VHH binders against q9y6x5. Designs and how they scored, part 191

Target 1, 379 residues: q9y6x5
Amino acid sequence: LPPKLLLVSFDGFRADYLKNYEFPHLQNFIKEGVLVEHVKNVFITKTFPNHYSIVTGLYEESHGIVANSMYDAVTKKHFSDSNDKDPFWWNEAVPIWVTNQLQENRSSAAAMWPGTDVPIHDTISSYFMNYNSSVSFEERLNNITMWLNNSNPPVTFATLYWEEPDASGHKYGPEDKENMSRVLKKIDDLIGDLVQRLKMLGLWENLNVIITSDHGMTQCSQDRLINLDSCIDHSYYTLIDLSPVAAILPKINRTEVYNKLKNCSPHMNVYLKEDIPNRFYYQHNDRIQPIILVADEGWTIVLNESSQKLGDHGYDNSLPSMHPFLAAHGPAFHKGYKHSTINIVDIYPMMCHILGLKPHPNNGTFGHTKCLLVDQWCI
Short names: E, the ipSAE of ESMFold2; O, the ipSAE of OpenDDE; V2, 0.75 times the mean of E and O plus 0.25 times the DockQ between their complexes.

## First folded at step 7 (VHH)

Design zb7 (framework vhh_5j56_2)
Fold by ESMFold2-Fast, scan of step 7:
Structure zb7 (fold): chain B 379 residues (1-379), chain A 128 residues (1-128)
Amino acid sequence: as target 1 above (379 residues)
Amino acid sequence: QVQLVESGGGLVQPGGSLRLSCVASEFSGFTLDYYAIGWFRQAPGKEREGLSSIYSSGGSYTSYSDSVKGRFTISRDNAKNTVYLQMNSLKPEDTAVYYCAAGPLYGSSYFSKEYDYWGQGTQVTVSS
């Protein structure tokens, strides 16, 4: 029987939440599985880019989803997150569900994971749900477990996405202990429901389950704003993305725009595209704009004075506040093993190994995750 | 600082039409040409859902959710700091409070969290 894998994402689950709140169900999952305490995500630390990096093993410059808001200078297309998704944006990489369906006589199933309701290289997930935030976690779980048990060819790769704790992290900020405690307890209860459902259906002992996230969250404030309108007139540029990484398309000479921005605030870095730090792996794509502005942690770039966001992400991927965690359980994984750090791009080749798939060329290193797996030698 | 005000809601019969307006107002300094403006709705007992968005910095680009594509049209008048949602062929299922929101996106109809400024909402009721 082929191996099976369920990949679950709770959007915006900062690794440090595990230290500051109680998660009895998640801790029981970890006790009989593995925990990676920090996952170093890709830059920029946003939802669409990092979810696509998890399933392709590629940096954003390589897979082409470089932000949640994008402009392609060659084709003059603009990216937006809607039900009418243009495959153009997703076609620079091959996600694991496409590989799973094309290399083996196997099916994939998806409940709301970014990209799974889009045909990529003419291949869409065998079973999927069109994105709708109103659909409950229970309905998503019911569909995934039904497809895992009742499909021919068999579903061997399944994904499940949930919007929290990210939505509440933005609304309340991660330091609002009262509201975040309520949200995180509900997430832990959902993890308990997931495990219980898999046990009731006889799936638990033979299914590999990964619980992870795309990024963390940091506290923002009305006292930490960078007003872009104070240093440059809007007639000089087109704004592609604003905060905390602004994507600037100059309407005049690029050097002139750069010179107006470079000393605007001590709380952001201004980069010409060729000067973007190599460590970001955020340079070699037409969707990366000629100038980017990178705000310091907790600072918000605005065009007018106020922002209603109390929490945000997108910041430098070296910041621990931007890091998610990874927990896993199943026949492929050790029991009771803790690991300190992996790169988010390392998840893809590990998942390919578990499923017996040949990975497409990627930026991950299998050696970084082999200590998690029972069939590998680790030092 | 930035305030969004919706208007144009009301009671309409099935198959009818309404045009919603979203006016951005504050002291001098707010400009809609740098923002994506999205329309969202929320019915009782349901989560807030994105419907349509428009972004016009250098050009006008629009997106629509499948439930409203072909029936709703979004448009912008930057000189008046106003975004419109023309709603045609209205159904009872379209009954909800409608909100406009501003964010630095090309139509984040899925992720309401990405929008920074929100209006108070306007009620639309489709009933006979």
Scores: ipSAE 0.000, ipTM 0.222, lowest interface PAE 17.0, mean pLDDT 86

Design zb8 (framework vhh_5j56_2)
Fold by ESMFold2-Fast, scan of step 7:
Structure zb8 (fold): chain B 379 residues (1-379), chain A 128 residues (1-128)
Amino acid sequence: as target 1 above (379 residues)
Amino acid sequence: QVQLVESGGGLVQPGGSLRLSCVASEFSGFTLDYYAIGWFRQAPGKEREGLSSISSSGGSYTSYSDSVKGRFTISRDNAKNTVYLQMNSLKPEDTAVYYCAAGPLYDSSYFSYEYDYWGQGTQVTVSS
């Protein structure tokens, strides 16, 4: 019988939260499963890019979701992270649910995972919920578990997405221990609810469950602002994305815009597209704008002196504050095993192995995740 | 669901000022502070134009289009579940129906398709 997998994401769950707060339900999950302490995500460290990297195993320049806000100058299309369902943005890669459905007549189910309410290569998740942030975790869980038990062809791959702790991380900042403690306790309770639901339905012992996230969170401050308006007039460029990675489309000569921005702030790097560091793997896509500004950790790019988020993400993917974790439980996984680090692109080939799927070409390395799996040797 | 109601529109002379208010009602555990709020306008025969946005946080990011930068100021009062647009140095070309919209809980945007909930609009007329 082919194995089944449920992939769960808690948006913005910084890896270091596990060390600084109590998670009794998550710790019970890990005790009988595996923990990867840090997952090195892709640049830019934003929600849509990293969620699509998890399910494709590709860098952003390869899968085409290069930011939460994007512009294609040729088609004049704009992309947003809340409402855009145009397949154009998603068609540069094949996500795992499409692969799952096209191999051996299997079904996929999705509760709000980015891209699952979009037909990609003419294939939409067999069962899905249209994105709506107001839908409770309980309703998402009820739908996903019903589909796991009551589907033909059988659901073998399912996804579940939740917006916290990202929303609260932005509002309070990760250093607000009182508010973050309350938020993270609620998330731990939701993990407890998930495990209990799976046990009550007889799914727990035969289902592989991965709990992960797309990025972390860092503390921001009113004392760490970069005012772009002090360096360049709005008439010279179109702003495609603002902070902490600004995407600049010049309205005049690119070199002239670059020269106006280059020495704007000691807390921001300014790159011509071809000069973006190779380690970011963020260059070879038409949706990456001609000039990219990258703020230093905890610095916010603004268009005037104004109030800012208390927490943010999108920063350099080498920063530990940007890293999530990965925990997993099920028949494919060892029990009580801890691993230090994997790349977020490594999750896709691991999931393909668990499901018995042939992966599409990808940037992940299966060897990096072998030690998590009972049917593999760590040699 | 979030329901939005705009107020504060009307007739004003060139060079005058108006303050628009956008009041949101909460449903199912989401308050206004979980939503980015954008201000948009549409004049007859023209496309809807994004003017300003404020992010889903107490210490909010603010953004402005070139046409209103330096003249308009967006602010929020989450205790009153209200967002304001202070409009100064009004010009005849500012004549339009003004809309507030509630959108993604992440990044603020000028693009109208990012916003899930829209008010009914309030008319602003700048004329002598």
Scores: ipSAE 0.000, ipTM 0.186, lowest interface PAE 15.4, mean pLDDT 86

Design zb9 (framework vhh_5j56_2)
Fold by ESMFold2-Fast, scan of step 7:
Structure zb9 (fold): chain B 379 residues (1-379), chain A 128 residues (1-128)
Amino acid sequence: as target 1 above (379 residues)
Amino acid sequence: QVQLVESGGGLVQPGGSLRLSCVASEFSGFTLDYYAIGWFRQAPGKEREGLSSISSSGGSYTSYSDSVKGRFTISRDNAKNTVYLQMNSLKPEDTAVYYCAAGPIYGSSYFSTEYDYWGQGTQVTVSS
């Protein structure tokens, strides 16, 4: 039988939650598997960009999903995080489920992972669910396990996405221990349900399972707002994305807009596109706007209004608060191994290796993940 | 295992024009439109020099080194799985082996290491 992999994402699962809350089911998973304590995600630290980086191994400027809200100046197209299904946005890369289906006689299955309900290069996941946040974790799990056990050609790659703890992180903030402990205990119970279901179906011993996330979460405050309207009039620009990374499309001279915005706030950096720091790998794409504003951690950019968010993400990817973790279990992985840090783009070539797929060119480094794998020499 | 093939090189007089083409062998759904493509050249005894790059997909972002800006134009035709370098106003100092390369990141004219797949090269000679 061909090797199988289930990739699970809990949106917004900040790495240090593992140190500050109890996760008995996740701890049992890790005890017999591997843990990467920090995954350095790509900039900007948002849901759609990082989920696509996990499955392509590419920086955002290379795969083209550069934000949750985007504008392409050449085609005049707008992307919205309200389930934009135009393949145009997704076609700058080849995600692993497409490669899995095209290189071998194999199927892919998907429960809500971003991009899996879109035909990318005329190829859609063999089994998928149209995105709907109202569908329970149990229903997503039931479909994934059914497809893993009952498909021809066999499902060898499956994805499962869950919106928590991101939604609660935004609502309560990551420092609300009472509310976050309730949310995170529920997530741990879902991990327990996942493991139990896989054991009952005879999948557990031969399935590789990765549990990860796209980003972390940081505490925001009504005391940490940057009012963009105090710096520049709306008539001078079109706002493509707002906070914590604002994407500005000038309606007048770019230099004039830049001069109105620079020094607007000591808690915000203003970049012309060509001046965006190289370490972000966030420059070489038409969907990156001429001026980018980057708020300091915990600061929210607003338009003459208050923010209801007590937590947010999207900030500098060097911030530990923006980092998720990665845990994995299965025949490909060592047991009881802990690793410090990998880059989120490293997950893709590792998954290709596990599945025996030839990876498309990517920004990941296989050497960074080889200590996790039983068939590789470490150090 | 992607094989890139450059064509369109040859001998041309100073002030002349050439159009280079870069094509990729297809496998398992791979096409050039997934990649940023860069053009590089290397003259005998010189370092490999980046000349131009074009972004993946529609190719909306292009870059040029100062030595070729205004004379060379990069373009892509994804329907033909081909990238072109139009070279105008050629000078004797443009004599070199020209390479195309494919990389997942938008190529930099300064950093050949950003490109994963390389062609074998095509000779361009500018002389009278």
Scores: ipSAE 0.000, ipTM 0.116, lowest interface PAE 21.0, mean pLDDT 86

## First folded at step 8 (VHH)

Design ub1 (framework vhh_8dlx_2; at its last look DockQ between E and O 0.24; V2 from the best seeds 0.00; counts 0 for: pae E 3.1 > 2)
Fold by OpenDDE, look of step 8:
Formats: C-alpha cells, structure tokens, sequence
Structure ub1 (fold): chain B 379 residues (1-379), chain A 120 residues (1-120)
C-alpha cells in the first residue's frame, strides 16, 4: 500500500499564535505527532511564493514565483491573484503533486492550493478545485477526503488550503487579541473537523498529515508609513508590487530612480537587483525587477491612493513575526516530538521521502527533518 | 443590512457598449473598495476589476481595454462601462464589496448579479 500524504495550509498562521492562544484540537494533533515551532520561510514572505516553495523545495529565484504580483518584461505578461492560470509562471519548477501524478498507480488531489488548478509541465492533478474563496472549508475537506478514500488510481498526495487567519490578520492586525482569538478558535475547530472526518473515514491511522502555513503577520500602523510619492514622481517608474517589498521598474535611467529612492526613508532598504543580499536568495530570476524596496518590520509602503491594512507580511524572512509553524501526524512521524526550527524548503525533500518519490533538485536539506521521521536516525 | 443590487444588464449586439450599475446600501460606501466580477455559463468566476475608495482603479489585464470602473459616492453607486462587447462577454455580472487579502481577492458581500447577453 503506497503511503499517503495530506498537506494542509492555513494562510498567515504566525508561529507564536501557538504560544499566545489555546488550540485544543491542534494541540491534540501535535501531542500525537510532531511540531516544528518555527519554520523559516523564503523571501519575500508572501503567499504564492512560499506555497510554491513548500511543494518544490526551491527558493523563489529558482521556482520563478517571486511575488504575488509579477511582470515579465520580455513577454509583457502579468501575474496576480486574478491572473495566475498561465503555466508560463509555474513551469520553471516541478511541484510535488506533478511528480506524484506522473507515477504509476498514483494520483494527486488539490483543494485550492496555489498552482494546483494550472497544468504545469502539461500535467494537472487528477482531482482539483478551481479557486473560489466562497467555498467553505467543509466542502473543501469533504472533496479532499473523498478523493483520498475512493479514487482509482489512489490519491496518494493531496493539498488543502484555507485563507485564514491571513485575511483576519490583515483586517484586525495580529495584536488585536479579541478578534484574533475568535478567528483562531475557528481555525482550531476546523482542525478538529479535519481530524474527525479522517477518523470517520478510517484514514487517520494510515494517512500522513502535515498542517503548516506560508507566513506570519506583523502589526502595521498609520504612524508607520513610507510614501513613495514624496521621493519620486510616479511617471519615472512602473510599480509591479508595492508593500512591504516594492518591485520597481524604472521608466528612466535605473541609477536615477535608485538615487531618488535610496534615502526615501530610514525604515526602508533600497536595493539594485545585483545588490540584493545573498541571504534572501532573491536575485537570479528575470522576474525580479531592477530595483526592490524592503520596508522595515511593521512599516508600510504607500502611494497617495493606497489602501492600508492593520496587519501585513512579506518582510524579511529572518523576522520571527514572518514565521509559520509545522505540525504533522501519521505513520511516518514520531509521537510527541517537538523541533525548534527548519527551513520551509526542507519540507519538500521530507515529503518526497515519505511518498517514496525521487526529488527534483532542490534547496532543502533532508537532514533537518530526520528527527521528525520514525524511519530515520536523529542526530 | 448590507445590500448590493446590480442593474443594467440585458441583451446587446456585438460591438455595442453597455453600462452596468450597482446600488449599495447598508454601509458607508465611500470607505470600501468595490469589485466587478463575472461568471460566464459553464465557467468559473472571473475578476474584472476594482475601484478603491480613493478612486484608483485596477483591471484584469485581459479586459483592461474593454472596461472602465467608476463610482459615485454621493449616490452610493458603482459603475461598469463595457465597450466593444463580444459574445464571450456573455455572463452574469456581480458587484462585490472588498474584503481583506493580499494573495487573493476576497469579497464579503455580493449582489445577486445582472445578466448580460451578447448576441447578434
């Protein structure tokens, strides 16, 4: 019987939520499985890039999803949440569901995980849901578990995506204890529903389940704004992405644009593409624009007409507020084991190991997750 | 109670223009970004564009040349101007109120939609 794996993402679940709020269902899940307290995600710390890093094991510069909003100067194509279906954007890497799908007697399923409703390398999951934010978690869960239970060839890898607590984090800010407590309770209840559904179907003991997230959330404020219009005329550049990492496409000389921006704010670092710090692994891709602006934690880059949020993410991936967690349960995992930290790209080789898949070249280190697995020696 | 009511739909010939309206009530309209989305028969939802409270607009690149979104805050009305309509523009058109999100567009309230049929 081939191993099965369900990968679940709750968008924007900051790691320290586990320390500051009660999660009875998630804690029970962890008690019977494993926990990684902090997952260092990839820069930039945004949804599309990090979700694709989870399933490819690659930094953003390598898998080509470098932001939620992208522009390709050669093809003149745009990528956004409303325009994400072109395989052009995804084909620079091979996600795990494609690898799995191409194996004999295996199939993949997906409920609204980024990229899963796109044919990548001319392959799409046998079962998938087109993204629709109006579809309930319950419906997503029901479809995923039905496919895991009744499909032929059997679904051996499945993904499940949910938009909270990200949306609420943006709306209320992560420091709003009253509202976030309510939201996080709902999420814990959804985890309870997940576990209950798996038990009801007889999948719980044999299914490997990973619950994780793509990034955290930091508190923003009207008092921490960086207005680009105060530094440079809008006619001198095209804005590809805004906050907290702005992607700038100059319409005039790049150096001139850079010089106008470099001292715009003490709370913003300005980089020419070639000067982007190596630790970000965010340089070697044509989709990265000539100039990027990186706001300090909690600062928001704005234009005069910009909408503002009370919480945001996308900042330096070394910041704890940007880090998600990872919990897992199933026959591949130990019980009652807690681990301090891994890199988000480490998840891919681990998942490949669990599924018996040969991994594509990736930036993950399998050694970082060995202690989570029952069949490995822990260093 | 928040309400959104679309109007202006109907049957139109190819090449013609059409202006849709969305009447908003039950909330401070001027404080919210608004969106237009459509659903063609047998297809999923397609985002058309939005307008922020500041008046700034963003459009689906595939539709940008064909649509203009505007708003009148004094009358709590959202507009969608469509030009050079094609058969493929046949759909139910919805207005929706913006909800928070960065990677995905979220809507917390929807109208019931208005049907636009483009046929010769």
Amino acid sequence: as target 1 above (379 residues)
Amino acid sequence: EVQLVESGGGVVQPGRSLRLSCAASGFTFSRYAMHWVRQAPGKGLEWIGNIYHSGSTYYNPSLKSLVTISRDDSTNTLYLQMNSLRAEDTAIYYCARDYWGEARTYFDYWGKGTLVTVSS
Scores: ipSAE 0.036, ipTM 0.447, lowest interface PAE 2.7, mean pLDDT 93
Fold by ESMFold2, look of step 8:
Structure ub1 (fold): chain B 379 residues (1-379), chain A 120 residues (1-120)
Amino acid sequence: as target 1 above (379 residues)
Amino acid sequence: EVQLVESGGGVVQPGRSLRLSCAASGFTFSRYAMHWVRQAPGKGLEWIGNIYHSGSTYYNPSLKSLVTISRDDSTNTLYLQMNSLRAEDTAIYYCARDYWGEARTYFDYWGKGTLVTVSS
């Protein structure tokens, strides 16, 4: 009898794309379900950190995936997109699919969600695809729906990840209406295909579906570059991450490195770790480097080079351009309800409630999402 | 101007070894993680492995015992040693420069590739 949930992410889907572009299929999905117009994500507003925050309900400092690029000086381990399989990086939290599949008569399935091909606490998603960007959305969807329909014990929680519109947002920038209109039309068609396939397979009426994203996208420009090499000789530090939040591991006295950087650009804030604003919840993890550099929106930190990106993300999580949306449909959700804002960490306790799971300690607030759910009293 | 130029490809018999080179210019090579990627005819891209500025290497598990990646920062050269070559190793081999902090689009510059054909 346990309810089923499919969690879908379209990477880099900025919330205001819904107002500025046409989405007939997504709007039909929303009409018969719920919409949260803005989801306030976590700092830094990058892919791996925010996907892990969705499934753990934790700030980045608490779950330990603090960036897409990390280095641990004690173990000398590296983390990146191509080198993300060491459980060492992921084991500071327990994602929802691990909790789910350890229940009697339950399994979990995954199509490319960050971390689902890693044995976290010696537990890997029951069914999963190893990450491969060449695998089509159709193949990802086919595997997920096959597992939802044909598995014993049954799959009760599934994830599906897609790289767009993030990839195109980087390439064109969000202000390129012609190219982004084409890209977003294709994504709406994929959402239409998703819904139609669930209907054809008899899943639509009894499967809860969340469609969300990890972050937005802002416009960049070749006239908004911060040349780090103009401010400090590269021999004074090791660079762990570059833009728009640079992670600096000093090779000399930290205060000396800070002093060389503090006036580098009026469009960049330079923080000693203890001085990082509390509102970022980005301080209490050894993987956060002793100095971080935070570029202003639309500015790019470079190493004496031009930038190939016309759009980027990773900036301050208070920026509306960094915020995604959330839409949901299924028996747990109201029909035709619209909500203004939640925090991305609130998604986890909501999902635990839908699935009847005891949440691990987390930073989310169930009360923020109660109005989305038919079994809750809302005021 | 960032440039990556692969060399050392060609026709080779099964069971033999081959070393590919990638000459890098236009950037401070020693600061960057570097990657090898291949594409077999009619297939998608397959990541082979990488090497960080520290010299640490990581490999595609399916290829780990068959390949070795090294770098020479004094000559700005990246190497791929391939052993016990098989017909399925026929592909265009690319070197690529890592880009910090971006998932799922983690290379900003690619070489033009060098063709390796394993044929008996």
Scores: ipSAE 0.480, ipTM 0.788, lowest interface PAE 3.1, mean pLDDT 92
ESMFold2 (binder alone), look of step 8: mean pLDDT 84; pTM 0.848

Design ub2 (framework vhh_8dlx_2; at its last look DockQ between E and O 0.65; V2 from the best seeds 0.00; counts 0 for: pae E 5.8 > 2)
Fold by OpenDDE, look of step 8:
Structure ub2 (fold): chain B 379 residues (1-379), chain A 120 residues (1-120)
Amino acid sequence: as target 1 above (379 residues)
Amino acid sequence: EVQLVESGGGVVQPGRSLRLSCAASGFTFSRYAMHWVRQAPGKGLEWIGNIYHSGSTYYNPSLKSLVTISRDDSTNTLYLQMNSLRAEDTAIYYCARDIWGEARTFFDYWGKGTLVTVSS
């Protein structure tokens, strides 16, 4: 039988939460498997882009999901949380569940992972849940495990997504020890439920499970605000994305807009599209707007009438506060092994290897994950 | 202060049409995408659709044939045209202001809502 893999994401799980809070269920999961302490995610460090990078192995400029909010000037189409089902946005890459789905005697399943409820390259998972934030983790878990256990053709790849601790991180800020302790405790309990469910169904020993996240969370403050309205009139541009990376579509000459913004704040870097630092791999896509603004860590770009969050993400992907973790368990993985760091795009070739899939061209390096795998030599 | 005030709700017979309005104030209306959502009795919030500053509209597939969203930036007003109303369309209808780039959070402000009751 082909190997099986379940990929689980807890949105916004900052890597150092593992050091600062107690996770008895997750620690037990790690003890019997592997841990990557820090995963360097892709720029920008947002939900849709990074989740798609995990399953494609591509930088954002390559897979085309370059933000949670996008605009295409040619088609005048918009992408957002409320409008994410147009294949137009996803078809610049082939995610792993599609690759898997197209294999003989295999099927894919998904519980609300970004893009999984969209026909990509005219292919959609055999089993999926439309996104609904009101659906409990338990219901999502029950469906995923049922499909893993009873489907024909067998589900060999499955994804499971949960919105915490991201939502709470935004609400309370990552430095709120009292509230975040409560939230993270619940997440650990959910991991316990996951493991228990798999054991009850007899899946635990044969199923490869990856638990990871898309990004971290940094503390924001009312004392660290950048007000764009103080620098430029709103009639001179269209705002496509706001904070902490603003996407600017000029309505007047681009250079004029740039000049009005370049000195707006010492805590914000302003880039013309062609001047975006190479290390971001965030340049070669038409969906990236002509000007981007990148706030420093913990700073928030606002308009006069904007709401405020106590935590946020999307910042420079080199910042530790933006990094998630990766834990894994199953026959493909060692037991009791800890690794310092990988790139988030490295997950894709690893998953392809585990599943016996030929990977599409990608930006990941399989060599970075060899030490996690029992069938590979560790360099 | 940001304010959104819905109006136009009431009791309507099945098969009839109704247009709701949302008056916006306290912010630059033309720069924001706007949403309509509803909540039926005993049910959760349901997204109806949105309209961007560009004028582009998107709808819940389950409701697309029955609703039209429009806006008038000169009067800071959002509209929801509903046709062929059914009993299941009974709900409190809310307008909401869009927020950029926040995962699974569409808006930061919404009105108090207007009740639409579809009954024979």
Scores: ipSAE 0.396, ipTM 0.739, lowest interface PAE 1.3, mean pLDDT 94
Fold by ESMFold2, look of step 8:
Structure ub2 (fold): chain B 379 residues (1-379), chain A 120 residues (1-120)
Amino acid sequence: as target 1 above (379 residues)
Amino acid sequence: EVQLVESGGGVVQPGRSLRLSCAASGFTFSRYAMHWVRQAPGKGLEWIGNIYHSGSTYYNPSLKSLVTISRDDSTNTLYLQMNSLRAEDTAIYYCARDIWGEARTFFDYWGKGTLVTVSS
């Protein structure tokens, strides 16, 4: 029987939620499997970039999904959550579901992971759901398990995406214990439902399951606003993305725009593209704009207005508040093992190993994850 | 304070056209992408389309031939033109402001909606 893998993401699940909230179902999952306490994600710490980094093993500059909001000046194309289907944006990399189903006797399935409803390199997941946020977790799970059980050639790689706790994290902020406790309780129940469904269908023993996330969440406040319009006339640039990393396309001399912005706030770093810190691996793609503005943790860039955000993400990827976790269970994984940290790009070569796939060139390091796996001798 | 106020709803006959408006205040309207969404009775939200500050528009493929979104930045007004209305177009219609750089989340500001009822 070929090895099988289900990759699950709960969007915006900050690593330290595990310490600060109760997760009886997730803790049972972890106890019978492995935990990576912190996953260092890629900058910018946003949803589309990090979900694509997981499945390609590439930094954002290399896979081309460099933000949740992008603009291509040559083609005049826009990219956003509501406009993410053009293969143009996705074709700079080959995600694992494409590689998987091009192998003999294999299929891939997807329930709403970013990019899985796009024909990337003329290839779309063999079974997939078009993105629709109104579709319940139960329906997503039912489709995935149906495809895992009833496909020829068999589905060996499947993905499942859920929008929480990200949506509630933005609404309430991670420090709102009352509301976030209720939200996270519901997510733990969904994890319980997932495990129970897999057991009832006879999938649990032979399916490898990874539960992870793309980023964390930090607390915001009306007391921490950076008013961009107070620093620069909006006619001098095109705004491609706003907060917490603004993407600025100058309409006048770039140095003049930079000079107007560089002293705008002590809580914001202003970078010319060539001066973006090397540790971000965020420079070598034409979709990265000539100037970026990076707000300090918990600060919000606004356009002369108030903000209703109480939580946000997208900040410097060195911040622990931006880091998700990874938990895994299945025949490929040890039982009861905890690991401190990996890089999010390391997940891809690990998944390729589990599935017996030849990885495309990538930025991940298999050695960083080998101690999670039973077929590896970790000292 | 950001506010979005929809108007122009009401009862219309099948086959007719209708234009909805959304009055925006409390933010720099000309710099934001704006959306129309609807909710039919007992159903979930359905995205209709958007318009960027550049004037570029994108539509739900199932509605593309039936709707047109436009904006007037001088009056801070978003428009939805609907043609050849059918009974299944009965819904509450909302305008919403795009969240810059967010994915897989709801819009940050919504109007209260305007009801469109398509019946004979």
Scores: ipSAE 0.177, ipTM 0.628, lowest interface PAE 5.8, mean pLDDT 91
ESMFold2 (binder alone), look of step 8: mean pLDDT 83; pTM 0.842

